# Ledger of designs, part 436: VH-VL binders against q0aze0

Target 1, 268 residues: q0aze0
Amino acid sequence: MKIILVNNRFKENTEKKAQEIAGQLSALNVEVIIDNGLDEPYAGTVDFIMVLGGDGTMLRAARRYGQRAIPVLGVNMGTVGFLSNIEINELAEYLPLILREEYSLEARMMLEVAVFQQQSLLTRVFCLNELLLRSNSPRMLSFALEISGQKLEPYRGDGLIVSTTTGSTAYSLSAGGPIADPQLDAFIVTPVASHIINKRPLVVSPEREISLHLLEEREAIIGIDGQIKMDFGAENRVLIKRAPHPLLMVNLKAKPFFTSIDRSLQRQ
Short names: E, the ipSAE of ESMFold2; O, the ipSAE of OpenDDE; V2, 0.75 times the mean of E and O plus 0.25 times the DockQ between their complexes.

## First folded at step 19 (VH-VL)

Design MM66 (framework fv_inotuzumab)
Fold by ESMFold2-Fast, scan of step 19:
Structure MM66 (fold): chain C 268 residues (1-268), chain A 123 residues (1-123), chain B 112 residues (1-112)
Amino acid sequence: as target 1 above (268 residues)
Amino acid sequence: EVQLVQSGAEVKKPGASVKVSCKASGYTFDDYAIHWVRQAPGQGLEWIGGINTYTGDTYYRRKFQGRVTMTADTSTSTVYMELSSLRSEDTAVYYCARDESYFDYLSGTFDYWGQGTLVTVSS
Amino acid sequence: DVQVTQSPSSLSASVGDRVTITCRSSQSLVYSEGSTYLSWYLHKPGKAPQLLIYDVSRRLPGVPDRFSGSGSGTDFTLTISSLQPEDFATYYCLQATHFPLTFGQGTKVEIK
């Protein structure tokens, strides 16, 4: 059995804990690869991915490995989050179940993001939460939004978010988007600080293709899950589709999504 | 307009604690981390740490761990940095700075800064 | 910890001069998914630092085009193509690829 341990490079204690867990797994004849984000994704075959950290670390694991149809387990290291299933102090109790493959899987849709410069593909990335188009200057953006060939009226404002339902509790929520059941597959399209007061979030079929391009030259940024930034100018176009494979999240214990989000909103 | 406004100068005795505030406005507070950077007289810039304003998760440079505490109050869009067990070497101008954060990810790009707070530690 | 060293520590220049400042890291700053996390800051006494360049070569909007960044791996350069009076300042590079975030020691650009 081969497991990838994905840890957070910004938390010194997660590196130490990853080494400890790798030693424990090695003693059980499990081959372990540690991924702290600095190197290219492990290219070989693996049976399981264990994420040691918070939601940001899970998002990195999803971008790197989510399209391989490999079970991914989020193990919380003390940071509050929505994507972890068990706490680090519970790992020893659940490890036998993991090694015997005695767990269920939840499928979470992902985005496929393709960025073009004129007619040439520059990059293709996958993400679990969202793409954010935003201004990188004090000036508003003017941009075109097209949904499956349907051209909407031009948008003017600070930006736009195209989110999965999993991402509905991330940047989309901050921008006024709806809270979505992560069991549903849908794109959520949420305006950021729109000049037009009647621009509302849209909930659209995951079979739709969403296209964005600037209508005038501005300095803008495309952000992927808040972690990858790409310059975006008038010569660029981005195409967003449902990714070919969902992320397969390991479910070892019940996670009460609605009561968790309700508690989080009450706290704010 | 994005602004970070810090509290005023402080004079402290060795062994005391200081708490500096950084009030943010003009953007969605929870979408950005706030970092703290200091400059002692005649020295360069030194990164102290940062806080994810949404989760409250903190990132401290080891030499300050145990002495520094960063907190965020989302209701007032204010971040605080408290430094305890002050030494004369802690005399510095302390800056807060905005960095894009996403849960437990930091970008390290400080696009907006507070005006600075002079903390003087003397007997 | 990754160490960041700037060269020179100080230099004297005249208005109109081309100025180059280098920044070297003890380890590669290449990140597999993103830009190399190397930024440049301008700092003047009594004022807050100002971001000039991020991700090695990307100029922050509003920063004059005389400022440019280049480099890869462990060696990075900030160039000011034609020094202006307001450019006399101390310049710092910052690496954010490795934890903890680390500034260079600074390069002071003084009037000749």
Scores: ipSAE 0.551, ipTM 0.801, lowest interface PAE 2.5, mean pLDDT 88

Design MM67 (framework fv_inotuzumab)
Fold by ESMFold2-Fast, scan of step 19:
Structure MM67 (fold): chain C 268 residues (1-268), chain A 123 residues (1-123), chain B 112 residues (1-112)
Amino acid sequence: as target 1 above (268 residues)
Amino acid sequence: EVQLVQSGAEVKKPGASVKVSCKASGYTFDDYAIHWVRQAPGQGLEWIGGINTYTGDTYYRRKFQGRVTMTADTSTSTVYMELSSLRSEDTAVYYCARDESYFDYLSGTFDYWGQGTLVTVSS
Amino acid sequence: DVQVTQSPSSLSASVGDRVTITCRSSQSLVYSEGSTYLSWYLHKPGKAPQLLIYDVSRRLEGVPDRFSGSGSGTDFTLTISSLQPEDFATYYCLQATHFPLTFGQGTKVEIK
């Protein structure tokens, strides 16, 4: 068996713990690759991905490996989050189940984001939570939104979020979007500080193709899962669609989504 | 208006501890980590560590490990840095600075800073 | 620890001059998906540091367009195209790709 361990670059103890886990797995004849984010994603065949960290580390793993249809387990290192399944102090208990492949999988949709400059593809990325289009200056944006060939009235405001259902509890929530059951496949389209008072979030089929472009020359940024930033100008266009493969998340332990989110909202 | 307001200057004897506060306002506290950076007289900027205000995770430079503790009080939007076993070399202006976070992701970019707190360690 | 070295340590310049400051790291600062965590700060005595440039080349809102950042891998540059009176200060680069975060030693820009 070959396992990738994905760890958070800022946690010195996480890197040390990853080495300890790799040693334990090696003793059980499991080959381990450590992905600390400094190298290109491992290109070879792997059987399992273990993410040592919180939701941000899981989002990075999903962008790098989520399209490969490999089981991904989130192991919480003492962080608050929604994407981890077990705690690090529980790993020894669950390791035999992992090695025997005795677990269930939950599929989570991902976005495919393609950014063009004129007719040329500039970049293609995948993400688990959302794409955020936002102004990079005090000036509001004027932009066009098209959903599966249907051109909406121009938007004016600070930006727009196109989210998965998994991302419904991230930036989309902060901007007034709905909380969605992550087992549903849908895009959630949420305006950011719209100057049109009654612009509402939209929930649309994941089979839709969404495109965005600026109507005026402005400084704007496309943000991916709150981690990657790309410049976006009037010569750019972005296409968003459902990614070819969902992220396959490992369930070793029942995690009650609705009670977890309810508890989290009380703290805000 | 985004503000980070730090506690006032401190004078301590060698071996004592100091606890500096950094009170945030004008933004959602949980969306930004807070880091601590110091500047000793005649020296450059030195990163000490940080705390993720959403997760509670702390990050300390090894040099300060065992002497520094960072905590966050969400109810008052305040971060604290406590430095123990003070030495004369710890005399410095200490700054807090916010860092955009996204769950356990940190940008490592400090867009707003506190005004600084002078800590003087002398007998 | 990743070492970050700025060059020069100090320079003297006149208003209107083009100023270039270099930051070199002992290891590549490229991270996942090409992300490079390098930022530039302006610091004046008695004031808090101020962010100018982040992610190598992105100017913070409100920062004048005379400031620009460039570079890749291990070599990074801050350029001030036409120095203004308020720009006499010490400049620092910060790498945040590798733990621990490391500042350069600073470059002092003094009036000629």
Scores: ipSAE 0.782, ipTM 0.897, lowest interface PAE 1.1, mean pLDDT 90

Design MM68 (framework fv_inotuzumab)
Fold by ESMFold2-Fast, scan of step 19:
Structure MM68 (fold): chain C 268 residues (1-268), chain A 123 residues (1-123), chain B 112 residues (1-112)
Amino acid sequence: as target 1 above (268 residues)
Amino acid sequence: EVQLVQSGAEVKKPGASVKVSCKASGYTFDDYAIHWVRQAPGQGLEWIGGINTYTGDTYYRRKFQGRVTMTADTSTSTVYMELSSLRSEDTAVYYCARDESYFDYLSGTFDYWGQGTLVTVSS
Amino acid sequence: DVQVTQSPSSLSASVGDRVTITCRSSQSLVYSEGSTYLSWYLHKPGKAPQLLIYDVSRRLSGVPDRFSGSGSGTDFTLTISSLQPEDFATYYCMQATHFPLTFGQGTKVEIK
């Protein structure tokens, strides 16, 4: 069995813990690859991915490995998150189930984002939460939104979010989008500070293709899962669709999504 | 209007502790980590550490580990840095700076800074 | 620790000059998905440092377009296309790819 341990670059104690876990797994004849983000994604075959960290670290793992149909387990190191399933102090108890493949999987849809300059593909990335189109200057954006070839009336404002249901509790929520059951497949399209009062969040089929382009030359950025930034100008367009494969999240214990989000909203 | 406002200048004896505050306003406190950077007289900028205000995680440069403590009070949107066992070499202007975060991800980019706090350590 | 070295340590220039400052890291600053955590700051005596450029080449909103950043891997450059009176300052690069975060030693831009 070969397992990838994914950890965060800023946590010195997380790196030490990853090495300790790797040692324990090696003693059980499990080959371990540590991914701290500095190298290219491991290109070989692996059986399991264990993410040691919070939701941000899970999002990075999903972008790197989510399209390979490999089970991914989130292990919380301290902060309660939506994408972690077990706590680090529970790992020893659950490790035998992991090694015997005695767990269930939850499929979470992902976005495929393709950015073009004219007709040339500049980049293609995958993400678990959302794409954010945002102005990078004090000037608001004017942009066009098309859903499966249907052209909507122009948008004017600070930007737009295209989110998965998993991402409904991230930037989309802050911008006024709905909370969605992450087990549903849908795009949530949420405007950011629209100057047009009647621009509402849209919930659309994940079979739809969503395209965006600027109607006026402006400085804008495309943000992916809050972590990757790409420059976006009038010569660019972005195409968003359902990724070919969902992220396969390991479920070792029940995670009460609705009670968790309800508590989170009361504390905010 | 984003602002980071720091507490005033301090004069301390060697061996004492100092606690500097950094009060944030004009943005959502939990969306940005706060880092501390110092500049000793005639020296360049030196990163001390930071705190993720959403997760509570702290990150300390090794040479300060064991004598620096960073805490955050979300009710007052204030971050504190306490430095103990002060030495004359700790004389410096101390700055707080914000760093955009996304859960446990940190951008590593300091877009707004506090005005600085002069800490003088002398006998 | 990853070392960050700036060149030159100081330079003299006149208003209107093109100024180039370089920053070299002892290890690659490339992270996941091509992200490179390299930023540039302007610092004047008695004032707080100010962010100019982040992610190698991206200007902070409100920073004049005469400031530009470029580079990759271990070699980075800050360029001021036409130096203005308010630009006489010390400039620092900072890397945030590797723990701990490290600043360059600074480059002082002074009046010729």
Scores: ipSAE 0.793, ipTM 0.898, lowest interface PAE 0.9, mean pLDDT 91

Design MM69 (framework fv_inotuzumab)
Fold by ESMFold2-Fast, scan of step 19:
Structure MM69 (fold): chain C 268 residues (1-268), chain A 123 residues (1-123), chain B 112 residues (1-112)
Amino acid sequence: as target 1 above (268 residues)
Amino acid sequence: EVQLVQSGAEVKKPGASVKVSCKASGYTFDDYAIHWVRQAPGQGLEWIGGINTYTGDTYYRRKFQGRVTMTADTSTSTVYMELSSLRSEDTAVYYCARDESYFDYLSGTFDYWGQGTLVTVSS
Amino acid sequence: DVQVTQSPSSLSASVGDRVTITCRSSQSLVYSEGSTYLSWYLHKPGKAPQLLIYDVSRRLSGVPDRFSGSGSGTDFTLTISSLQPEDFATYYCSQATHFPLTFGQGTKVEIK
């Protein structure tokens, strides 16, 4: 058995804990690869991915490994996030279940994002939460949105978010999007500070293909899960569709989505 | 529109503690981490640590571990940094700064800064 | 800790001059997605630091185009193509790829 431990580079304690866990797993004849984000993703075959950290660390793991159909477990180091399943102090209790493959999996859809310059593909990336198109200047954007070849009336505003249902509680929520049941597969299209009064968030089939391009030359950025930034100009086009594989999230204990989001909203 | 406003200057004796506040406005408070950076007289900038304002997770530089505590109050959109067991070497201007990335992703890039709080430790 | 060293520590220049400041890290600052968390800040006495450049070469909105950043791996440069009166300040590079986040020692740009 081979496990990747993904840790948060910014939290010093996770390096020590990753080494400690790696030692424990090695004693059980498990090969461990530590991924702190500094190197390229491990290219070999692996059986399981353990993420040591919060939601941001899980987003990085999903982007790097989510398309490989490998079980991914979120282990929180002290606080509970939406994407973590167990706490670090519970790991010893659940480790035998992990090694015996005695857990259930929850599939979470991902986005495939392809960015073009004219007709040339510049990059293809995957993400778990969302793509954000935003202005990088005080000037608002004017941009075109197409859904499965259907051209909508132009958008004017600060930007647009194309989100998965998992991403419904992230940036899309802050922009006024709906909270989506993670058991649903859908794209959520949420305008950011639109100047058109009847531009509402859209919930569309995940089989739809969404494209975006600027109608005027502006300084804009495409953001992927808040972690990757790419310059976006009038010569660029982005194409968004359902990724080939969902992220397979490990469930070792019940974490009811609706009570978790309800508690979160009481804090705000 | 985005503003970080810090509490006023403090004068403390060695061994005391100081608590500096940083009130955020003009954005969704829980979406961004806040960090603290100081500059002692004649020295450069030094990162102290940061806090995820949504989860309360903290990230401290080793030399401050055990003396610094960062907390966030969502109801007032305010982050606090408390530094205990003060020494004369802690005399510095302390800045809060917003991480430009959102949620718990930490880019360590600071797009907005508070005006600074002078903390003087003298005997 | 990853060390970030700036060169020079200070320089004297006149309005209109091209100014180059270098920043060298003791380890590569490249992150796995090709991201490099290297930023440049401007700091004037009595004011808060201001972000100028992030991700090596990206200007923050509102920063004049005379400021540019370049570099890769361990070697980075901030260039001011034509120094203006308001540019006399101390400049800091910062790395956030490795914990803990560190700043360079600063480069003071003074009137000649």
Scores: ipSAE 0.528, ipTM 0.807, lowest interface PAE 3.0, mean pLDDT 88

Design MM7 (framework fv_inotuzumab; at its last fold request DockQ between E and O 0.83; V2 from the best seeds 0.85)
Fold by ESMFold2, look of step 20:
Structure MM7 (fold): chain C 268 residues (1-268), chain A 123 residues (1-123), chain B 112 residues (1-112)
Amino acid sequence: as target 1 above (268 residues)
Amino acid sequence: EVQLVQSGAEVKKPGASVKVSCKASGYTFDDYAIHWVRQAPGQGLEWIGGINTYTGDTYYRRKFQGRVTMTADTSTSTVYMELSSLRSEDTAVYYCARDEQYFDYLSGTFDYWGQGTLVTVSS
Amino acid sequence: DVQVTQSPSSLSASVGDRVTITCRSSQSLVYSEGSTYLSWYLHKPGKAPQLLIYDVSRRLSGVPDRFSGSGSGTDFTLTISSLQPEDFATYYCLQATHFPLTFGQGTKVEIK
């Protein structure tokens, strides 16, 4: 059995903890690959992914491995987030179940994001929470949104968020979007500080194709999962679709989504 | 609008502790981590550590491990850095700086800084 | 710890001059999906440091166009295309790809 351990670059002794777990797993005849983010993602066959960290660490794992249909377990070493399932001190308890594949999986929709320069594809990336289009200057953006070829009236403001239901509790919530059950598949389109009075958040079928482009030259940035940044200008367009595969999240311990909503609303 | 206001200068004897505060205003406190950076006389900038104000996680440079404690009080939007077992070489100006965070992710980019707090350690 | 070395340690220049400061890292600063956490700060004695450039080349909103950043991997450059009176200061680069975060030793830009 081969497992990837994904860790966070900022945690003190993160590599030490990952090495300790790798040693424990190796003693059980489990091959371990550590993904510290400094090397290319492991390209070979992998049976399981274990994320050591919070929701931000899970987002990186999802972007790197989410399309490979590999079970992903969130293991928290601190405050429990929306995407972790067990705590690190519980790992030994659940390890036999992991090795026997005795767990359920919860599918979480991902975004497929394609960025173009004029007609040429620049990059294609995947996203678990959201794409954020935002101004990179004090000036507002003027931009166009199309949904399955249907042009909406132009937007003017600080930007726009296109999120999954999983991302509904992240930036989208802070911008006034709804909390969505992460078991639903949908796009949530949330304006950021819109100057246009009638621009409300939209909930859109996952079968739609969403397109964004600027209507005038401005300094803008596309953010992916709050961690990846790309320059975005008048020569660019982005297309957003449901990704071919959902993230397959491992469920070993019940962690009710609705019990944690109050925590998210208080923090915003 | 965005401000980080630090507590005033401190004079301490070797072996004592100092606690420097950093009060944030003009932004959502738990959207940004707070880092601490110091500059000793005639020296460059030195990163001490930081605190993720959303998760409560702390990150300390190894040379300060065991001597530094960082805490956050969300009710007052204030971060504290306490440095113990002070030595004369800890004499420095101490700055707090904010860093955009997203859950446990930190960018490590310091866009706004406090005014600095001079800590003098002398016998 | 990743060492970050700036060059030169100091320089003298006149208003209007083009100034180039380099920052060399002992290890690659490239992280997942190409993210490179290298930033540049301006610091005057008695004042707080100010962010100029982040992610190698991205200018902070409100920073004048005369400041630009470039580079990749281990080698990075801050350029001031036409030095202004307010630009006489000490400049620092910071790497945040690797723990712990490390600053360069600083480059003092003085009036000739």
Scores: ipSAE 0.822, ipTM 0.910, lowest interface PAE 0.8, mean pLDDT 90
Fold by OpenDDE, fold request of step 21:
Structure MM7 (fold): chain C 268 residues (1-268), chain A 123 residues (1-123), chain B 112 residues (1-112)
Amino acid sequence: as target 1 above (268 residues)
Amino acid sequence: EVQLVQSGAEVKKPGASVKVSCKASGYTFDDYAIHWVRQAPGQGLEWIGGINTYTGDTYYRRKFQGRVTMTADTSTSTVYMELSSLRSEDTAVYYCARDEQYFDYLSGTFDYWGQGTLVTVSS
Amino acid sequence: DVQVTQSPSSLSASVGDRVTITCRSSQSLVYSEGSTYLSWYLHKPGKAPQLLIYDVSRRLSGVPDRFSGSGSGTDFTLTISSLQPEDFATYYCLQATHFPLTFGQGTKVEIK
């Protein structure tokens, strides 16, 4: 068995814990690779991924490995979030189940984000939460939204969020988007400070495609999962689709999504 | 307008503690982390640590671990940095700075800064 | 800790001059998916530091276009194409790829 441990660069305790866990797993004849984000993703075949940290760390892991159909377990290390299944102090208890592959999987839809320069592909990324298009200045953006060939009225505002249902509790929520059941596959399209008062977010079928481009000569930024940034100008177009493969999240124990929402919202 | 306003200058004796405040306004408080950076006389900028205002996680430079405590009060949009067992070497201007955060992710880019707080440690 | 070294430590220049400041890290600052957490700050005495450039080459909104950032891996550069009177200050680079965050020692740009 081969396992990747993904940790958080700003949380030293996650690195230390990863090393400890690696030692323990090695003693059980399990090969371990630690991914701290400073190297290229491991290209070889692996059987399991453990994410040590919070939701941000999970998102990084998802972007790096999510298209490889590998079970991914979130192990929370002192943070609040929705993407971890067990706590670090529970790992020892569940380790035998992991090694025996006695767990359930939950498929989570990911986004495929392709950014083009005219007809040329600049970059393609897969992400678990969302794409954010935002202005690079205090000025509002004017941009076109197209859904499956249907051209909507131009948007004017600070930006736009296209998120998965998993991402509905992240930036989209802050922008007034709905909380979506992660068991659903759908796009959530949430405007950010739109000039049109009461412009509502859209729930879009995962079978559709979403296209965005600017309507004026201005500079914008595309943000992916709040971690990746790329410049976006008038000559660029972004195409958003459902990723061809979902993230396979490991469920070792029941984690009620809707009961956890109240806890998270009460802190805000 | 985004603004970080820090508490006033402090004069402390060696061995004492100092608690500096940083009040944030003009943005959603828990969407951004707050870091603390200091500059001793004739020296450069030195990162002390940061606090994630969403998760409550703190990140301290090792040299300050055990002496520094950062806290956030969401009700007042204020972050505090307490430094104990003060030494003469702790004499510096202390700055708070805003950083983008996303769950347990921090960018480490400081786009807004407080005006600074002079902390003088002298016998 | 990752060391960040700026060059030069100080320089004298005149208004209109092209100024180049270098920042070298002891380790690569390339992170996941190519992200590089290197930023540049301007600091004047008695004032708060100001962000100029982030992510190596991204100019903060409101920052004049005479400021530009470049580089990759371990070597980074801040360039002021035409120095203005308000640009005399101390400049710092900051790496945030590695914990802990570390500043360069600073580059003081003085009037010639």
Scores: ipSAE 0.910, ipTM 0.950, lowest interface PAE 0.5, mean pLDDT 94
Fold by ESMFold2-Fast, scan of step 19:
Structure MM7 (fold): chain C 268 residues (1-268), chain A 123 residues (1-123), chain B 112 residues (1-112)
Amino acid sequence: as target 1 above (268 residues)
Amino acid sequence: EVQLVQSGAEVKKPGASVKVSCKASGYTFDDYAIHWVRQAPGQGLEWIGGINTYTGDTYYRRKFQGRVTMTADTSTSTVYMELSSLRSEDTAVYYCARDEQYFDYLSGTFDYWGQGTLVTVSS
Amino acid sequence: DVQVTQSPSSLSASVGDRVTITCRSSQSLVYSEGSTYLSWYLHKPGKAPQLLIYDVSRRLSGVPDRFSGSGSGTDFTLTISSLQPEDFATYYCLQATHFPLTFGQGTKVEIK
């Protein structure tokens, strides 16, 4: 059995914990690869991915490995997280079930994001939460949104979010989007500070293709899962569609989504 | 209008502790981490640590580990840095600065800063 | 800890000059998906530092276009294409790829 341990760059104790867990797994004849984000993603075949961190660390793991149809377990090292399933102090209890492959899987849709310059593909990335198009200056953006070949009236504002249902509680929520059951497959399209009074969030089929481009030359950024930034200008176009594979999240322990989000929202 | 307002200057004796506050306004408190950076007289900027205001996780430079404690009070949008066992070399201007966060992800980029708090350690 | 070294430590320049400041790290600052956490700050005595450039080359909104950043891996440069009176200050780079975050020693830009 081969397992990848994914950890966070800012938690020094996570690196030490990853080494400790790797030692324990090696003693059980399990090969371990540690991914601290500094190297290219491990290219070989693996059986399981264990994420030692919070939701941000899980998002990085999903971008790197989510398309490989490998079980991914979130192990929480901190105090808050929606994508983790167990706490680090529970790992010893659940490790035998992991090694015997005695767990259920929850599929979470992902986005495939392709950025073009003219007809040339510049980059293709996958993400679990969302793509954010935003202005990188005080000037608002003017941009075109096309959904499955249907051209909508131009948007004017600070930007737009195209989110998965998993991402409904992230940037889309902050911009006024709906909270969605993550077991549903859908794109949520949420305007950011739109100057057009009736531009509402849209909930669309995950089979649709979404296209964005600027109508005026402006400094803009495409953000992926709140972590990756890409320059976006009038010469660029982005295509967003359902990724070929969902992220396969490991369920060892029941985790109530609705009560968790309700409690989280009351903190603010 | 984004503002970070820090508490006033402090004079402490060696061995004492100091607690500096940083009150945030003009934005959603839990969307940004707060870091602390100091500058001793004639020296450059030195990162001390930071706190994720959403998760409560803290990050301290090893040199300060065991002497520094950072806390956040969401109800008042205020971050505190307490530094104990003060030495003369801790005499510095202490700044708080905000950093975009996304769950446990931090950008490590400080776009707005407090005005600074002079802490003088002398006998 | 990753060492960050700026050069020069100080320089003298006149208004209108092109100023170049270099920042070198002891290890690569490239992270997942090509992200490079390197930012530049301007600091004047009695004032708080101000962010100029982040992610190597992105200008913060409101920062004049005479400021630009470039570089990759371990070598980074801040350029001021035509120095203005308000630009006489100390400049710092900050790396945030590796824990702990580390500033360069600073480069003081003085009037000639």
Scores: ipSAE 0.810, ipTM 0.909, lowest interface PAE 0.9, mean pLDDT 91
ESMFold2 (binder alone), look of step 20: mean pLDDT 92; pTM 0.950
OpenDDE, look of step 20: ipSAE 0.791; ipTM 0.913
ESMFold2, fold request of step 21: ipSAE 0.814, 0.808, 0.782; ipTM 0.907, 0.907, 0.899
ESMFold2 (binder alone), fold request of step 21: mean pLDDT 91, 91, 91; pTM 0.947, 0.947, 0.947
OpenDDE, fold request of step 21: ipSAE 0.905, 0.909; ipTM 0.948, 0.949

